# Ledger of designs, part 87: miniprotein binders against Mucin-6 (MUC6)

Target 1, 185 residues: Mucin-6 (MUC6), of Homo sapiens (Human) (q6w4x9r395to579)
Amino acid sequence: GHCSLEGGSFVTTFDARPYRFHGTCTYILLQSPQLPEDGALMAVYDKSGVSHSETSLVAVVYLSRQDKIVISQDEVVTNNGEAKWLPYKTRNITVFRQTSTHLQMATSFGLELVVQLRPIFQAYVTVGPQFRGQTRGLCGNFNGDTTDDFTTSMGIAEGTASLFVDSWRAGNCPAALERETDPCS
Short names: E, the ipSAE of ESMFold2; O, the ipSAE of OpenDDE; V2, 0.75 times the mean of E and O plus 0.25 times the DockQ between their complexes.

## First folded at step 20 (miniprotein)

Design aa19 (from i12 with I47L R58Q L59E; at its last look DockQ between E and O 0.54; V2 from the best seeds 0.64)
Fold by OpenDDE base, look of step 20:
Structure aa19 (fold): chain B 185 residues (1-185), chain A 98 residues (1-98)
Amino acid sequence: as target 1 above (185 residues)
Amino acid sequence: DEEEDIRKLVEDAKKELEEARRLFEEAKRLAEEGNLEEAERLLTESLYELWEAIFELQEAAYLAGDERLTEELERLAEELLKLIEEVMRLYVEIEREE
């Protein structure tokens, strides 16, 4: 499954459902029992400076009981809050420079993350087949059905992205805005 | 109206593509003139336009009930991805010169 965060405010789920939102919070992208140590992948959005979108992805965070990795445009920060030189390697996770503009986080548990740092901060999440039907968050549930991708953290299927996205906030933040077509139009 | 929504998305995507191309060409000229900073700015803007266009096409494809239309829209999106690659190549080249 492939989930993408592009253009600052665009998301494509594992099931290939596209949607957009504007929010300034940290959101859960991916939770799964397949991630060890209660691992979760999160996305940090903030107000965009020079962008066509009001908000933009500014960082991605992998958080587990053992690891905290923050990838932002300028740095990679680990558990102790220190910026690390790449490559950075833990027991199950390696972060390294893929290209001049891209970083990659490789794992031994079927999660891959590619991050474009410049000029637009973007993230690409890949999970193995073992994750099928066992994911939740902004990347959806990876079950091959796009119609239920907007399932909230409480297990409620929403018809629009706003309530869905808001349900996956990791902190106390303002409500997200959505740009969706009118289903009645 | 779903059909109207699709049409609007496609139209918007086309406009954004045109703008992106304009920005890209201007960036090339600026880069050749040695104005790398401004070139990078325009390339960035070009990329935003392209990604917005791609996303709109993808949304349109998602909304499309007809398989043929869906495939066509996806193909168009892929073509835009190629342009993104070109823009990124120039961006990287400029970064190397700085």
Scores: ipSAE 0.637, ipTM 0.832, lowest interface PAE 0.8, mean pLDDT 92
Fold by ESMFold2, look of step 20:
Structure aa19 (fold): chain B 185 residues (1-185), chain A 98 residues (1-98)
Amino acid sequence: as target 1 above (185 residues)
Amino acid sequence: DEEEDIRKLVEDAKKELEEARRLFEEAKRLAEEGNLEEAERLLTESLYELWEAIFELQEAAYLAGDERLTEELERLAEELLKLIEEVMRLYVEIEREE
């Protein structure tokens, strides 16, 4: 299964459902019982500064009970807040530079992430067949049926990407963006 | 109405491909003149156009049924992906010169 985040604001799910959204938050990209230690992959979006897209992907985060690996536009890879030189290995995760513009995170549990750092920050998520029917988040549920890929965090299938995406918000939205979007402040 | 939606998506993708080609050709000219920063900017803009076009083709393929692609969708996707590769190749070359 393949899920991609391309062009700043476009997503293609594991079941090949394309959609576009704009938002300034952290979103759950992928959750699955196949990820060890309550692992989740998250995507961070922020204002883009270009006319093609109001917001764009700026970072991808792998979070579990042991690790918080951040790969961001700054091209600095961190784990639990500490910058790491590449190649970086844990017992079950390896992050390395694939090319001058691409990084790869490979794992022993069937998740692979490739990040294009420049000129547009993009992410490519690949999961093994053991993930079929066992994913949730912005990458969809990987059940071979695109009609329910917009299933919310409450398990409700939605007809629009916007409601679906909003249901997968996680993490802290930047305080300056919240002040900007709050008319009372 | 899905056939009409598919046709509109394909036409929009073609327009974006044309604009991406124009941007790429201008970026090549700027790079030959040594104007590398502007060339990079146009290459980046070309890529944004190409991803718009790719998105529209993916929508068109979704509406047409994901068990197969039409000949036209496959040809156009191949053109877009090839141009993305060419644009990225020049981008990387220019970055090394800076």
Scores: ipSAE 0.710, ipTM 0.855, lowest interface PAE 0.9, mean pLDDT 85
ESMFold2 (binder alone), look of step 20: mean pLDDT 79; pTM 0.763

Design aa20 (from i12 with E16L W51F R58K T70A; at its last look DockQ between E and O 0.70; V2 from the best seeds 0.75)
Fold by ESMFold2, look of step 20:
Structure aa20 (fold): chain B 185 residues (1-185), chain A 98 residues (1-98)
Amino acid sequence: as target 1 above (185 residues)
Amino acid sequence: DEEEDIRKLVEDAKKLLEEARRLFEEAKRLAEEGNLEEAERLLTESIYELFEAIFELKLAAYLAGDERLAEELERLAEELLKLIEEVMRLYVEIEREE
């Protein structure tokens, strides 16, 4: 199954449902029992510095009990907060540079992530067939039916992308927390 | 009226494609003149326009009630992806020269 984050703000789910959203937060992109150690893939969006999109993808995070791998548009890869040289390998994850513009995270558990760093930060998620019907998040549920791809974190199918996306917020929105006018910011 | 919505999406995608081609051609001229920084900016803008056009075609295909029409719209989106590959080849070439 394939899920893509392209053009700053466009998403295509594992079941090929296209949608667009704007938000300034971290969102759950993919959760599944097929990911070891309570793994999840997350997408970070922030306000765009250009007029093409109000917000754009700026980082992808793989989080589990063992790892917090961050791949960001500043082209630095970290694990658990520490910068890593590529190729970077753990027991079941390898991150390496594919080309001058693309990085790849390959795993032994059926998840593959390709990140295009330039000119536009984009992400491509591929999961093996064992994930069928066992995913949740912005990439949908991979059940072959697009009518319920907008299922929220509470298990409610929504008809709009915005309600669906908002339900998958996972973290604080750092840009929204930086209150420049707050004297105690 | 889904058919009207599909037609408008395709019309918008066509306008985006024309602008993306204009930007690509101008970027080629700038690169030949050695203005690599501006050429890169135009190539990036062209790619943004192309992804928006692709999204509109994918959305039109998703809305299509006719399987034949949906397949045709998806194939058109694939043609635009090939154009993005062409634009990316020039982008990488220019970036390497810098």
Scores: ipSAE 0.799, ipTM 0.907, lowest interface PAE 0.8, mean pLDDT 86
Fold by OpenDDE base, look of step 20:
Structure aa20 (fold): chain B 185 residues (1-185), chain A 98 residues (1-98)
Amino acid sequence: as target 1 above (185 residues)
Amino acid sequence: DEEEDIRKLVEDAKKLLEEARRLFEEAKRLAEEGNLEEAERLLTESIYELFEAIFELKLAAYLAGDERLAEELERLAEELLKLIEEVMRLYVEIEREE
């Protein structure tokens, strides 16, 4: 499954459902029992200011009981808040520079993350087949059905992205704005 | 009307593509002139426009009831992604010169 966060405000789920939102919060992208140690992938959005988008992705965070990795445009920060030189390696996670503009987080448990740092901060999430039907968050549920991708954290299927996205907020922050997702909804 | 919605999305995508191309060409010119900062700005903007176009196409594909149409729209989106790669190549080249 491939999930993408592009153009500052566009998301494509694992099931290939596209949607857009504008928010300034941290959101859960991916939770799964397949992630060890209660791992979760999160996305941090903020006001873009410069971009043509109202809000934009500014960081990606992997958080588990053992690891905290924050990838932002300027640095990679680990558990103790220290910026690390790349490559950074833990027991089952490696973060390294893929290209001059891209970082990659490779794992031993079937999660891959590619982050484009410049000129637009973007993220690409890949999960293995073992994750099928076992994912939740903004990236959807990876079950091959796009119609239920907007399932909230409480297990309610929404027709629009706004309530869906808001349900996956990881902190106390303003509600997300939905501009256009499905004209037929 | 689903068909009308799809048409509108495609038309919007085309407009975005045209703008993106314009920005890209202008950026090339500026880069050749040594105005690297402005070139980078325009390249960035071009990429934003392209990703918006891609989104419009993907949404259109999602809304399409006909699989052939959906596939065609996805192919178009992929073509735009190739253009983004070209834009990115120039961006990286400019960064190396700075």
Scores: ipSAE 0.739, ipTM 0.878, lowest interface PAE 0.6, mean pLDDT 92
ESMFold2 (binder alone), look of step 20: mean pLDDT 80; pTM 0.749

Design aa5 (from fe6 with W51F; at its last look DockQ between E and O 0.79; V2 from the best seeds 0.80)
Fold by ESMFold2, look of step 20:
Structure aa5 (fold): chain B 185 residues (1-185), chain A 98 residues (1-98)
Amino acid sequence: as target 1 above (185 residues)
Amino acid sequence: SKEEKIRKLVEDAKELLEEARELFEEAKRLAEEGNLEEAERELTEALYELFEAIFKLRLAAYLAGDERLAEELERLAEELLKLIEEVMRLYVEIEREE
């Protein structure tokens, strides 16, 4: 399964459902019982300085009971607030430079994250087949049906991206803005 | 209508692709002239347009839900991906020279 965050504000879910949103918050990108220690992958969005996107992806965070790994557009990787030299390894996670513009976080539990740092900060999430039907968040539920990828944190399938995205806020933030109508509705 | 939206999305993607091609050609000229900072800005602009075009193509494919436009969508997708790679290659080359 592949989920992408591209062009500042575009998302494509594990089931290939495309959508766009604008918001200034941290959002739950992926939660799953397949992630150890209550792990979650989160995406941070903030105002951009470009006309193409009112808000843009600025960081990706992996959070569990053991780790809080932050990969940000300033190219600094931290774990639990401390800057780390690459390659960086824990028992289950390795973060390393893939190319001059890309970093990769590889894990033993079937999650892979590739981050393009420049010129546009982008993220690519890959999960193994054990995640099928067991994901929640902005990347959708990975069940092969794009009509219920907009399932909220309360388990309600929504017809609009804005209600869906707002439900996955990880913090007290303003409501998201959607510029494309939901093609399913 | 759904059909009208699909046609507009594909047409918009084609327009964005052509705009990105023009930006890429200008970036090459700027780089040849030694204007590396401006070339880098043009390449970044081209990438924003290309990812918007890809989004529109993906949305068109989602709405179509079939193979009616399969050949055209495949060719357009290949053109978009090829140009993204070319733009990124030049961007990395310019960044090394700075």
Scores: ipSAE 0.793, ipTM 0.900, lowest interface PAE 0.6, mean pLDDT 86
Fold by OpenDDE base, look of step 20:
Structure aa5 (fold): chain B 185 residues (1-185), chain A 98 residues (1-98)
Amino acid sequence: as target 1 above (185 residues)
Amino acid sequence: SKEEKIRKLVEDAKELLEEARELFEEAKRLAEEGNLEEAERELTEALYELFEAIFKLRLAAYLAGDERLAEELERLAEELLKLIEEVMRLYVEIEREE
């Protein structure tokens, strides 16, 4: 499964459902029992200063009981608040520079993350087949059915992205704005 | 209607593509002139527009219902990705010169 966060405000789920939102919060991208140690992948959005989008992705965070890895626009990888030099390796995770503009987080548990740092901060999430039907968050549920991708954290399938996205906020933030996400509108 | 929405999305995507191409060409000229900062700005703008175009095509594909049409739209999106690669190549090249 492939999930992408592009252009500052565009998301494509694992099931290939595209949607757009604007928010200034941290959101859960991916939760799964397949991620060890209660791992979760999160996306941090903030106000965009110069882009066409009102908000833009500014960081990606992997958080588990053992690790906290933050990839930001400043090419700084931090674990538990500490800046790390690349390549950075933990027990199951390796972060390294893929290209001059891209970082990659490789894992031993079937999660791959590629982050474009510039000129647009973007993220590409790949999960193995073992994750099928076992994912939740903004990247969807990876079950081959696009119609239920907007399943909230409470397990309710929404028709639009607004409530869906808001349900996956990791903090107390303002409500997200929705654009061009309702196919029935 | 759904069909009208699809048509609009595709049209918008095409317009964005053309604008992005213009920005890309301008960026090339700027880079050749040594105006690297402005070139990067233009490239960045081109990328934003291209990704918006891709989004619109993907959304159109999602709405299409017909698998053949959906595949065609996805193929178009893939062509835009090729242009993105070209834009990024120039961006990296400029970045190395700075």
Scores: ipSAE 0.823, ipTM 0.918, lowest interface PAE 0.5, mean pLDDT 93
ESMFold2 (binder alone), look of step 20: mean pLDDT 84; pTM 0.828

Design aa6 (from fe6 with W51L; at its last look DockQ between E and O 0.83; V2 from the best seeds 0.80)
Fold by ESMFold2, look of step 20:
Structure aa6 (fold): chain B 185 residues (1-185), chain A 98 residues (1-98)
Amino acid sequence: as target 1 above (185 residues)
Amino acid sequence: SKEEKIRKLVEDAKELLEEARELFEEAKRLAEEGNLEEAERELTEALYELLEAIFKLRLAAYLAGDERLAEELERLAEELLKLIEEVMRLYVEIEREE
């Protein structure tokens, strides 16, 4: 399954449902029992400095009981607040520079994250088939049904991206604005 | 109507693609002239336009629901992804020269 966070604040879920939102918060991108140590992937959005979008992705965070790995626009990778030289390896996770513009976090538990650093900060999430039907967050539930990809943290299917995105906030921040989803309903 | 929304999304995406192609051609000319900073800015602009075009095509495909139309729109999105690869290749070359 593939989920993407691309420039312009565009998201495409594991079930290929595209949406756009403009919010400034940390959001839960992916939760799953398949991630060890209560792991979760989170995305940080902030106000953009460009005319193409009101907000943009500025960091991706992998959080578990053992690690808090932050990959940010400044190209510094930290774990639990300490800067790390790349390649950076734990027992289950390796973060390395894939190309001059891309970093990759590879894991032994079926999660892969590729972050494009320049010229536009973007993220691409890949999960193995064991995650099917067992994900929650901005990347959707990966069950093959796009009608319930906007399922909130309370388990309620929403018809709008903004209500869905707001339910996955992991911080105290303003509500997101919905853009360019379901224009026919 | 849903069909009219789909048509507008596709038309918008095609317009963005043509603008991105022009930006890419200008960036190549600027790079050959040694104006690397402006070439880099033009490439970044082209990338933003291509990403928006791809989003519009993916949304149109999602709204269509029709297997045949959705496959045509996904094929168009793949063509834009290939152009992004070309734009990124030049961006990386320019960045190395800076």
Scores: ipSAE 0.808, ipTM 0.910, lowest interface PAE 0.7, mean pLDDT 87
Fold by OpenDDE base, look of step 20:
Structure aa6 (fold): chain B 185 residues (1-185), chain A 98 residues (1-98)
Amino acid sequence: as target 1 above (185 residues)
Amino acid sequence: SKEEKIRKLVEDAKELLEEARELFEEAKRLAEEGNLEEAERELTEALYELLEAIFKLRLAAYLAGDERLAEELERLAEELLKLIEEVMRLYVEIEREE
């Protein structure tokens, strides 16, 4: 499954459902029992002065009981608040520079993350087949059915992206805005 | 209608593509002139345009319902991805010169 966060506001789920939103919060991208140590992948959005969108992706965070890895547009990888030089390696995770503009986080548990740092901060999430039907968050549920991708954190399928996205906030933030996300409208 | 929405998305995507191409060409010119900062700005703008175009094509594909149409739209999106690669190549080249 492939999930992409592009252009500051565009998201494509694992099931290939495209949608867009504008928010200034941290959101859960991916939760799954397949991630060890209660791992979760999160996306940090903030106001954008560069993007044509109102908001843009500014960081990606992998958080577990063992690790906290933050990839930001400043090319800084931090674990538990400490800046790390690349390549950075833990037991199951390796972060390294893929190209001059891209970082990659490789894992031993079927999660791959590629982050474009410049000129647009973007993220690409890949999960193995073992994650099928076992994912939740902004990247969807990876079950081959796009109609239920907007399942909230409470397990309710929404018709629009706004409530869906808001349900996956990892903090107390303003409500997200959506555009061109409802195919039934 | 759904069909009308699809048509509009595709048309918008095509317009964005053309604009992106113009921006890309301008960026090349600027880079050749040594105006690297402005070139990067134009490239960034081109990327945003292309990404929006791709999004609209993907949305159109999602709405299509017909697999054949969806595949065609995805192929178009892939062509735009190739242009993105070209834009990024120039961007990286400019960065190396700075």
Scores: ipSAE 0.784, ipTM 0.899, lowest interface PAE 0.6, mean pLDDT 92
ESMFold2 (binder alone), look of step 20: mean pLDDT 84; pTM 0.819

Design ab1 (from fb1 with E40K E48K; at its last look DockQ between E and O 0.89; V2 from the best seeds 0.80)
Fold by OpenDDE base, look of step 20:
Structure ab1 (fold): chain B 185 residues (1-185), chain A 119 residues (1-119)
Amino acid sequence: as target 1 above (185 residues)
Amino acid sequence: SEEEKIKEIREEVKKLLEEARKLIEEAKKAGDEQAVWLLKIAVRLLEKALKTGDPERISYALLFLSMALITVAEKKGDPKAVELLEKAQELLRKALEENNPELIKEAIKLIKEAAELLG
């Protein structure tokens, strides 16, 4: 399964459902029992402009009982708030640069994360087949059905992205907004 | 010339790639799953770097290789190898900052020496 966070506010789920939202919060991107130590992948969005529609991904966070890894445009920070020299490794996670603009987090448990740092901060999540039907969060449930990807944290299927996304907030943040008209249209 | 330097680096990286593959097999025999996992990543990075010939990509790949080899060295209890690899990492970081291929070459020498100790 492949989930992408692109263009600042676009998400494509593991089931290949695309949607857009505008929010300035931290959201659960991926939760699964397949992630060890209650692991979760989170996405941090912030305001990138003056309008409500100008939001962008600014960081990706992997959090478990054992590890905290924050990947932002400028740095990678681990458990103690220390910026680490890359490559960084734990027991089953490694973070390293592939190129000047691309960073990767590889794991031994079937989760892969590729982050494009520039010119736009974007993230790409790949999970192994063992994750099928076992995922929840903004990346969806990876069950091959796009119609139920907007399942909230409470297990309710929503028809719109805003309520879905809001349900996966990891903190007290403003409500997400629906996408505006495509500026390219 | 710069082109010649890169060519030389590529040749040396090819050698390291082969050594890394050997070390994967040894790690498998030793039951060191972490080493196998990391070295496989290193191999992939090296292969990609070789395709492009980009000194930057090469440096990043070598940084990862060094880290992977440090893992092996620590488990084997070879502090000399660790030291060599740490120095290599320092050189590679400097190489990236200065865009200096000579530092890459020096790092490769250290990595090779360490790999020989671990083989």
Scores: ipSAE 0.780, ipTM 0.902, lowest interface PAE 0.6, mean pLDDT 93
Fold by ESMFold2, look of step 20:
Structure ab1 (fold): chain B 185 residues (1-185), chain A 119 residues (1-119)
Amino acid sequence: as target 1 above (185 residues)
Amino acid sequence: SEEEKIKEIREEVKKLLEEARKLIEEAKKAGDEQAVWLLKIAVRLLEKALKTGDPERISYALLFLSMALITVAEKKGDPKAVELLEKAQELLRKALEENNPELIKEAIKLIKEAAELLG
């Protein structure tokens, strides 16, 4: 199973369903009981370009009870807030450079992440067959059927990407009005 | 020429790759599952780097192999192998910064010496 996060805020699910969205938030990309220590993969999107509604991927985060690995567009890799020299490893995870422009996170539990740092920050998620039918989040449910890939965090199958994506918001995502500083206030 | 230097590096990487495969078998016998996992990744990275012949990719693959071998050396309590591998990583990082293939050859020699201690 492959899921991609590409420029222009394009996503392709594990079941090959493409969609596009624009939002400024952290989103749950992948949750599964196959990820140890309550692990989850998350994607961080923020503004890009001149249009207020245009956004792009700025970081990918792997979070578990033991680790918070952040791979960001500034090319810094941290775990639990500490910058790490590459190659880096924990018990079940390793992060290393393939080239000057590509990073890889490999795991012993069937998750692989490839991050293109330049020219455009993009991410490619691969999961082993043990994940079939056992994923949730922006990468879909990996059940071989694209008609229900837009299943929300409440278990509702939606027909539109925007409602689906909004249901997977995580972290602190204040409204656009709250993020704009008014000089008169 | 630069092409001749790269050719020499590729030949040394091929020899090191054979040594790495032997170390996978030793790690299996020792029941060191993490070492087996990391060394298998290292072998795949080296094989891919050899296919391209790109010294940058070779250097990154060798950095990973060195980290995998440090993991083995630490579990075995072999500080001499750790020292050699840390020096190899320093040389490889410098080789990447300076675009200097001679430093890659020096690093491979240290990695081979460490692999011999661990085998």
Scores: ipSAE 0.767, ipTM 0.908, lowest interface PAE 0.9, mean pLDDT 87
ESMFold2 (binder alone), look of step 20: mean pLDDT 87; pTM 0.884

Design ab10 (from fb1 with A20V; at its last look DockQ between E and O 0.95; V2 from the best seeds 0.80)
Fold by OpenDDE base, look of step 20:
Structure ab10 (fold): chain B 185 residues (1-185), chain A 119 residues (1-119)
Amino acid sequence: as target 1 above (185 residues)
Amino acid sequence: SEEEKIKEIREEVKKLLEEVRKLIEEAKKAGDEQAVWLLEIAVRLLEEALKTGDPERISYALLFLSMALITVAEKKGDPKAVELLEKAQELLRKALEENNPELIKEAIKLIKEAAELLG
């Protein structure tokens, strides 16, 4: 399964359902029992302009009972809150630079993350087949059915992206907006 | 010429890859899953880097390889190998900062030496 966060506000789920939202919060991208130590992948969005429609991905966070890894455009921060020289590794996670513009987080448990740092901060999540039907969050449920991808954290299927996305907020943030705007604006 | 330097680097990386593949096989036999996992990533990165011949990409791949090999060296209790690899990492970082392919070559020498110690 492949999930992408592109263009600042576009998401394509594991089931290949595309949607757009504007929010300035931290959201759960991926939760699964297949992630060890209650692991979760999260996305941090912030304002990128003056309008409500000008939002962009600014960081990706992997959080478990054992690890905290924050990947932003400028740095990678780990458990101790310090920026680390890459490559970085733990028992089953490694973060490294592939190219001048791309970072990768590789794991031994079937999760892969590629982050494009420039010119636009974008993220690509790949999970192994063992994750089928066992994922939740903004990346969907990876069950081959796009119609139920907007399942909220409470297990309710929503018809709109905004309500779906809001349900996966990791903190107290403003409500997400669903606007059709030029991604290049 | 710069082109010649890159060619030389590519050849040295190819040789290094062969050594790393041997280490992977040894790690498999030893049941060191972490080593296998990391070294296989390193191989992929190096192979990808070789396709383009981009010194930066090569350097990043070598940084990863060095890290992976340090993991192996620490498990085996070979401080000399660790030292060599740490020096290699320093050279590679400097190579990236200065865009200096000669530093890459020097790093490869150190990495090869370390790999030989671990084999």
Scores: ipSAE 0.737, ipTM 0.883, lowest interface PAE 0.6, mean pLDDT 93
Fold by ESMFold2, look of step 20:
Structure ab10 (fold): chain B 185 residues (1-185), chain A 119 residues (1-119)
Amino acid sequence: as target 1 above (185 residues)
Amino acid sequence: SEEEKIKEIREEVKKLLEEVRKLIEEAKKAGDEQAVWLLEIAVRLLEEALKTGDPERISYALLFLSMALITVAEKKGDPKAVELLEKAQELLRKALEENNPELIKEAIKLIKEAAELLG
């Protein structure tokens, strides 16, 4: 399974459903019982221009009971607030540079994250087949059916990206702009 | 001569991969799952770097390998191997900053010496 977060605030789910949203919040990208210690992958979006519709990815966060790994647009990697020299490892997670423009987080539990730092900060999530039907969040539910990929945190399938995205906020943030078109609707 | 240095680096990396694969087999026999996991990543990174011939990618892959080998060295209680590998990482970071393939070659020598101590 592949999920991508690309320039222009475009997302493609594990079931290959593309959508676009505009918001300035931290969102739950992926939750799954396959992630140890209540792990979750989150995406942070912020304003990237003067228009209310110009937002972009600025960080990706892996959060569990033991770790809070932040990979940010400024190319700094932290765990639990402490900057880390790369390559970096825990027991189950390693973060390293493969090139000057790409960072990779690899895990022993089937999650892989590739972050393009330049020219545009983008992220690519790969999960192993054990995650099929067992994911939640902005990357969808990975069940082979795109019609329910917009399932909210309360289990309601929505027809628009904005309601879906708003349900996955991880904090007090403004709702996604309702007047923005979903490129895939 | 820079092309010759890069060719030498690629050949030394190929020899180093043979040593690393031996260490992977030893780690499998010992049931050391973390060592197997990290060293297998290192092998993939080095093989990808060799396909490009890019000394920058080779340096990043060698930095990762050095971290993986330090993990093995600490478990085996071999402080000389740790010292060699930490020096290799310092040289590789300088090589990346200066685009200096001689520093990569020097780092590979240290990594190979450490791998011999561990195997």
Scores: ipSAE 0.750, ipTM 0.904, lowest interface PAE 0.9, mean pLDDT 88
ESMFold2 (binder alone), look of step 20: mean pLDDT 88; pTM 0.896

